# Designs tried in a protein design chat: VHH binders against o26223. Part 11

Target 1, 191 residues: o26223
Amino acid sequence: MKLLWTSQHIKVTVHIDGKVSKMDVLEAIKTRRSIRKYQDREVPEELIDKILDAAMCGPSAVDERPWHFIVVRNREMLEKIPEVHPYGAMVKDAPVAIIVCCDSSLEKIPGFWVQDCSIASQNILLAAHSLGLGAVWTGVYPLEDRVEGIRRLFSIPEHVIPFSVIPLGYPAENPGTRDLFDPDRIHLEKW

## First folded at step 15 (VHH)

Design U7
Fold by OpenDDE, last read:
Structure U7 (fold): chain B 191 residues (1-191), chain A 122 residues (1-122)
Amino acid sequence: as target 1 above (191 residues)
Amino acid sequence: EVQLVESGGGVVQPGGSLRLSCAASGFTFSEYQLYWYRQAAGIERELIATITTGDSTWYVDSVKGRFTISRDNSENTMYLQMNSLRAEDTGLYYCAAEYSETFYGSPQFDYWGQGTLVTVSS
């Protein structure tokens, strides 16, 4: 068993067979940070598959599962994303990005697709982190300029709504951990 | 108290150069995305440059190749090197910061400076 230190000082246990051990879910949630700097290292397809599997495991309204995912590895396309999404500048420096989309034709309950895609997006972040990757959620919907920019760039049909762009890679920054527990936000039985 | 203080503005001739600084205090500078905005008279404020916590940069087309955004986390300072200045670059330049644990991607509700005036005139 070999311990690898990530730039985030997260201990990643690598099994002898080269498989990265997963951290427990609470650890993943508590230690996850938005990562916007990545190593010059490709992300194995196997890890992307695991992340996407996780993305599809969340609940959705009446199990409508409206999500679609565009996996982007092409450097030219990654470099173009910031042109339509300026606040996603880090995407051009990532080895891969996942674009989470909603197929509106699959929507059964109006408006709940936002929650569905949010859950999928968060699962991507958590899964990535648990696998020793860094990622960040860059919001696309509901900002029209970003939505239409991504739509045009990736030739996304009108009935499909781009929701988020999530660059990910091996982390090359360490924002540190944070504790945001606030007992004052907890109300028992009534407000 | 959170503060962003812009400096380095002034009057320059076309083709000239300026270096703006934004000194930050009262928050963990390294955990923020940083932005330069500008507002010309009678025109809506526009985003002109960004730099992420990971030093990824973005520029609006009109300033590409002329402006360079940078940050020094050790000094809690962001910079904007402006070269080959044009009359259309005239305006009030604002520094902004956005906390990194956001998916919104806009500092409109985060921290802003008071601005520094850049005037490009012959």
Scores: ipSAE 0.817, ipTM 0.909, lowest interface PAE 0.6, mean pLDDT 91
Fold by OpenDDE, second read of step 22:
Structure U7 (fold): chain B 191 residues (1-191), chain A 122 residues (1-122)
Amino acid sequence: as target 1 above (191 residues)
Amino acid sequence: EVQLVESGGGVVQPGGSLRLSCAASGFTFSEYQLYWYRQAAGIERELIATITTGDSTWYVDSVKGRFTISRDNSENTMYLQMNSLRAEDTGLYYCAAEYSETFYGSPQFDYWGQGTLVTVSS
């Protein structure tokens, strides 16, 4: 049975006219792209709150919810992030960034915090996209130089681990959509 | 076939200028973050400049104010304008490309060039 995947080009019409077009979950997942160019436009606090709400709705190991979030709007701080995270160059050009952190003191089971913070980070990306924003995941953990750089920059205590830096803004680029479905990666019942 | 080809290297005197080019083919250039690395003799390869898909740039401190990274997506080419060159700028210069949907940002890029030699000597 050849599953004819008809590539329905879901035209995500990003209506520029301030109306946050709500998209469904599958649309958000399929159409999300990393955005590294932003408009010269502030992101309302309400949207950040919605994004952070979404970030905290994911599952975590034993419901430990070890995540913390630093919301950064200060231009000076945004400009300093690339100094310790070169691959986050776009952060300096974003109106806001969210730093996802793990509080190790909240861990109930060691080692699952990476999954927890990954889920939170992905939810941030999806929520941002669904709200008409662009975002990108810039990895911090497990690279020690980035972890310590961000730690120092934001005076993050030793028991808290910076995990990711996610700049956000209204998108000023459109990379298009991807179709990465690979049936060879699907195994039925056994490998 | 994917290719990154550096050019523009050569011998210059201190205080001189060079413009490096990295010509790309075989992939969607506009969807990649671009990087310049250099490697001096006996020294590990170092990141010196980056430019994102959104044209955000980053420079290592030692080249700030002297080097300018740019890209032309229509020509599938990245550039490095190098001014006020110093002896310590001598090395093999590499371009690299990383797909935009990565979150890793590593010295392990999708694509690397073969390098172009820059020699600053009096």
Scores: ipSAE 0.800, ipTM 0.906, lowest interface PAE 0.6, mean pLDDT 92
Fold by OpenDDE, fold request of step 16:
Structure U7 (fold): chain B 191 residues (1-191), chain A 122 residues (1-122)
Amino acid sequence: as target 1 above (191 residues)
Amino acid sequence: EVQLVESGGGVVQPGGSLRLSCAASGFTFSEYQLYWYRQAAGIERELIATITTGDSTWYVDSVKGRFTISRDNSENTMYLQMNSLRAEDTGLYYCAAEYSETFYGSPQFDYWGQGTLVTVSS
């Protein structure tokens, strides 16, 4: 029985009225795309709070929860980020960015903080998408030039490691959906 | 087959201008961030300009105000307008592309051209 996956174009009807229709989690995962173009529109603080709440809901090694978040709205600072992170050019054009950091003093098991911060970063992307925003994960760690650049720019203490920079905004592009399911990557019981 | 083909290089005098092109084929061009790199003799390759899928641009300080990166998705082509060329701009210029669904932020493992030579000399 060939399950004809009809690519239902999920019309994200952004209802203009303040009730952000909550997107199904599977829909959010499947339809999320990296967004690098944003509308000239501010992101409400309420949405940022929801995103950050989601960012802190993921698991972490032994529940160490080492993550910190810097919310950047200052235009000058947003414009400076690409100076130390040239592959984050879109950050200067975003209304807001979240910098995900690890406080190493909170780490209980060495090395797992990367997984912790990755989970937090992905939750930010999914939450943003579910709320009708676009976002992109720009990697900072483990590239030393980016890590130190962001550290200096934001006066981040030595024991705190910048991990990712995530610009967010209302999307001004639509990259479309991806079909990435590959049954050849699924192995039953053994390789 | 994926291809990036640079063109427009040549010999110019200081203060001159060149326009480089990078013609792409074999992949969905609009879904890629695009990059110009250059490599001078005896010097490590350096990133000089980027343009995202959303048309955000970045330039290295040494080329700011002189170089302009652009893209035409309908033609699968990226451009680099180079004005006020200097001797230090001499080098092999590479086009690169990186798929948009990445958090790494480098075309190191994606697509590269063979380069076009730019020589600025009196």
Scores: ipSAE 0.791, ipTM 0.899, lowest interface PAE 0.6, mean pLDDT 92
Fold by OpenDDE, fold request of step 23:
Order: structure tokens, then C-alpha cells, then sequence
Structure U7 (fold): chain B 191 residues (1-191), chain A 122 residues (1-122)
């Protein structure tokens, strides 16, 4: 049994057989942080599959499920992402990245695909964290330079819109904890 | 109060070197992505270097191999080592910081310094 530590010193138990203990959903939500530093360690395909499964479990407008995912492990491609997305510098240092895309041909209600892909992206982050990985959401859409950069780089067809790039790996960064609860943002019955 | 204060600017000859510093206060420095921007006269401000909380770096092509961005979280300071300076490097250099939990990826609405002037002239 190997113990991994998150940036918040959360214990993640990894079994010898590669099984990872999962944290509960509330813990994942409360303790998740953006991770931009990764260990020199590959992410098993099974974990990526679990993450992608989670990504596809969220709701979407009228169940349109417009999302597509590009899994990037090629070092050359990972290194090229920052060339078109300078705020994604950490992508070049990640063992893997997931690019979340929308197939506009699957969209049933105009504009809701942003919510759909956001939900998918957040589920990726939460799933990654629950599995003992670190990840960060780097926004692509709606910034045209990033959208077109990623499109060209990955030969994404015109009807498909890159939405986010999410590098992930075993965490090697130590962000602090957050307390973001604000009761002033809660209104009862009326504003 | 949040502050970013750039220093180290000055006048240098082509081929010279400068080291810029950005001293930060009033926020948790280690939880921020850090950026150097510059603005030449009559030109739009441009991103020239970034360093993440995980020490990943990025450089604009024109400064690659010449500039090095670094950070010291213990001192709440970011640096830009500039070597082999060129006339086109002349401009006001800005330090910026962006909170790490962003997915936007721009310090536009976060913290900025007032800038330090770099002049490369014969």
C-alpha cells in the first residue's frame, strides 16, 4: 500500500494492484485545488477511463451530450499546446491532457453546450482529484485565439469547438486550503 | 493592501543584461500564477513570460533563450533575468499575478504593478 499526499495533505491510498481508494463527492468538491505541477509518473489508462466516464455522467441540455474528448499523451503535442495557449504552460509538463470539445451538430438547444462542457470539465477535475490526481481547467472557449490555436493543432473540424484543456497527473504541488462559503450570497425565498 | 512593485529597470546598451524584480505583498504569493508583460511605445502590451505555481514557464518567441522568469515564494518576489538585450526590448515592463483557481488564464482582473522602464539604446 502506497500513500500519496495531495497538496492539502489529503491521504490517497493506492493499492499494490493499482486500485485507488476514492474520496466521497463532498470531500472531493471541498478539497479540490487546481494543480499545475505533476510527478514524473504516467497516469494509468484505467484512471483516464474512469475520469472520462465521470465526464459523461453530468446532465446536459435536453440530454444533448455534445461533448467529445481528446486524450493527449504525446509529448510533442503536449509541448505544443502552450504555443497556442500561453496560460497553459503546465500542459507541457503534464503526463496527459484532456481536451473537452463540443460537437455543434449534436447541440439541440443553442448556447447550452457551454454549460454541458463546463459540467463535463468540472467532473473531470473532481474525478481526477478523487482518484489522487491533480488537474487544472485551462479555459479555451470563448477566447478565439485559443480556440483556433487548439483547433489547428489538433485538426479539429469546424463544427467541433474546443472548450477546455485539462492537464492532469499525480500532484507535485502544494496549494493551501480554501474557505469560500459566503452566507451573504444566500437569499431565502426572495432577494 | 495588495501591491506589486517592479524594479531593476534602467538604460543598457544592446547586448547588455538586466534583472527585473517584482516584489509582492498583501496576498498569498505562492497561490498565484505570475506574469511579465511589456509595453513598447505605441504598441499594445504583450505577454512575454509566465511562471505557474508549479514553476512551469512560458516565453514569447522573441525572448526565448534570452529571458528567464523565476519566482521565490519565500521572498514573495518574481524575477526576470534579461540577457542579450535588444533595442526592441525597450519598454515598460509590468508584473502581474493571477489567482491559481482561475480557469480564465489572464491576470486582467487580478493584480498588476506600475511597471519598470527598460531602455536598450546605443
Amino acid sequence: as target 1 above (191 residues)
Amino acid sequence: EVQLVESGGGVVQPGGSLRLSCAASGFTFSEYQLYWYRQAAGIERELIATITTGDSTWYVDSVKGRFTISRDNSENTMYLQMNSLRAEDTGLYYCAAEYSETFYGSPQFDYWGQGTLVTVSS
Scores: ipSAE 0.805, ipTM 0.904, lowest interface PAE 0.6, mean pLDDT 91
Fold by OpenDDE, look of step 15:
Structure U7 (fold): chain B 191 residues (1-191), chain A 122 residues (1-122)
Amino acid sequence: as target 1 above (191 residues)
Amino acid sequence: EVQLVESGGGVVQPGGSLRLSCAASGFTFSEYQLYWYRQAAGIERELIATITTGDSTWYVDSVKGRFTISRDNSENTMYLQMNSLRAEDTGLYYCAAEYSETFYGSPQFDYWGQGTLVTVSS
């Protein structure tokens, strides 16, 4: 079944102080937080499309782009994810989740797929935030019990590795921002 | 100094109830996912309940419908209401906390309590 993505351009106007302000990349990075509480509100397909577009824009080793994405909206399936991933309890309360996977058949250089999928996952988080959504990265790989649990639940083939589960929704919490700059972690020219 | 202190354990008959508390200090409690673990004699420690920063909860199957995890951020305290207790619920119960900006979700939590003993015996 070819999911015909009808590009309905829903202009998500993030009203910050009544002005449609586009969040710049630095703002998105600095203000992003893990969000684990969501409103009882559906996420439009258009926003998911934008997020997935962003997810595929990151670099990958030798441009291998090994990532696949499972978009989960079915309530029953969302409710089952915590059964195999207890640390993803919030997934059952989210309107949608994205499962980031690696197709090992697309891997060109061994081991770099972890970096590739990490970049894709982070781009999902940043894109979601920039669009006024909340999201959280729940780690699946490399924990075998979670990998196999998600694999079974979603009938993922053996050559495909589930990497992360990312629930998304309109945020119902505001954890605030962090200042994590540490000049002691910066070395000039030499360690 | 960071502390997690469990309390409320004791001896109870089968079918009885207990309420465990975990009092936290020394960190921003509201920014942590919270966990109850238990360890029976001769058995590995097991995760039994979780509550997220957003109050989403999870339970292991063996305690579903009997145990309720909750948190009070104003009091920096997590609770576990345990009803219909069984002999197999006997063990040392541990509180754990994990910072919200993590994605690993591991028994290697930032903070652990010392545990409180629950004994269910006729």
Scores: ipSAE 0.810, ipTM 0.908, lowest interface PAE 0.6, mean pLDDT 92
Fold by OpenDDE, fold request of step 23:
Structure U7 (fold): chain B 191 residues (1-191), chain A 122 residues (1-122)
Amino acid sequence: as target 1 above (191 residues)
Amino acid sequence: EVQLVESGGGVVQPGGSLRLSCAASGFTFSEYQLYWYRQAAGIERELIATITTGDSTWYVDSVKGRFTISRDNSENTMYLQMNSLRAEDTGLYYCAAEYSETFYGSPQFDYWGQGTLVTVSS
């Protein structure tokens, strides 16, 4: 019995009509793409709140939850981010960005904060996508130039480490979906 | 096979202009962030311009107002219009491409051209 994996093209019908269609979690994961072009449209605060709620729902080492979030809407500040993060050029064109940070004083187990903030960052991306927004994870940590640049720009305390900058907005590009399933990466019982 | 091929370099007088091209093949060009780097003699390679998949651009301060990065996805080509060239602009210019589905934000592990030489000399 040859299991014909019919690649069902999940047509993500983004219903543009203001009703945020509830995207299921698997659909969100499978169809999410990095979005670097945004409409000239503000993101409602309600959506940001939902995204941040999602960002805080992930697990963390011993439930340390070291994450903090800076929500940036100020046009001048958004325009300055690329000055310290050149690979985040799209941030200047986004209506809003979220900076994910770690408060090191909240860390209970050394080194796990990277996992914690990664989970938070990914949840932001997934939540944004599920809400009809586009977003991209621009890495800050562990690149010292970016870390210090963002730190200085936002006057972030020394014990707080900027981890990622995530611009988001209503998408103005559609890069399509990708299938990266690789059975060769799956090992049963042993390597 | 993935290829990036730079062209348009040459010798120009100060105040002159050049237009560099980077022709890409072997990958889905429209899904890549594009970069121009340059390397002067004895100096480390530096990022000078970027253009995202969404056409957001960035420039290093020294080239702002003089250089313009652009892309034509239909032709799989990136451009760098360089005006008001200065002696300090002399160097080997590289194009690079980074796949868009990344959080790293550097093409160091993706695709690079071989470079085109720009010489600004009186």
Scores: ipSAE 0.818, ipTM 0.911, lowest interface PAE 0.6, mean pLDDT 92

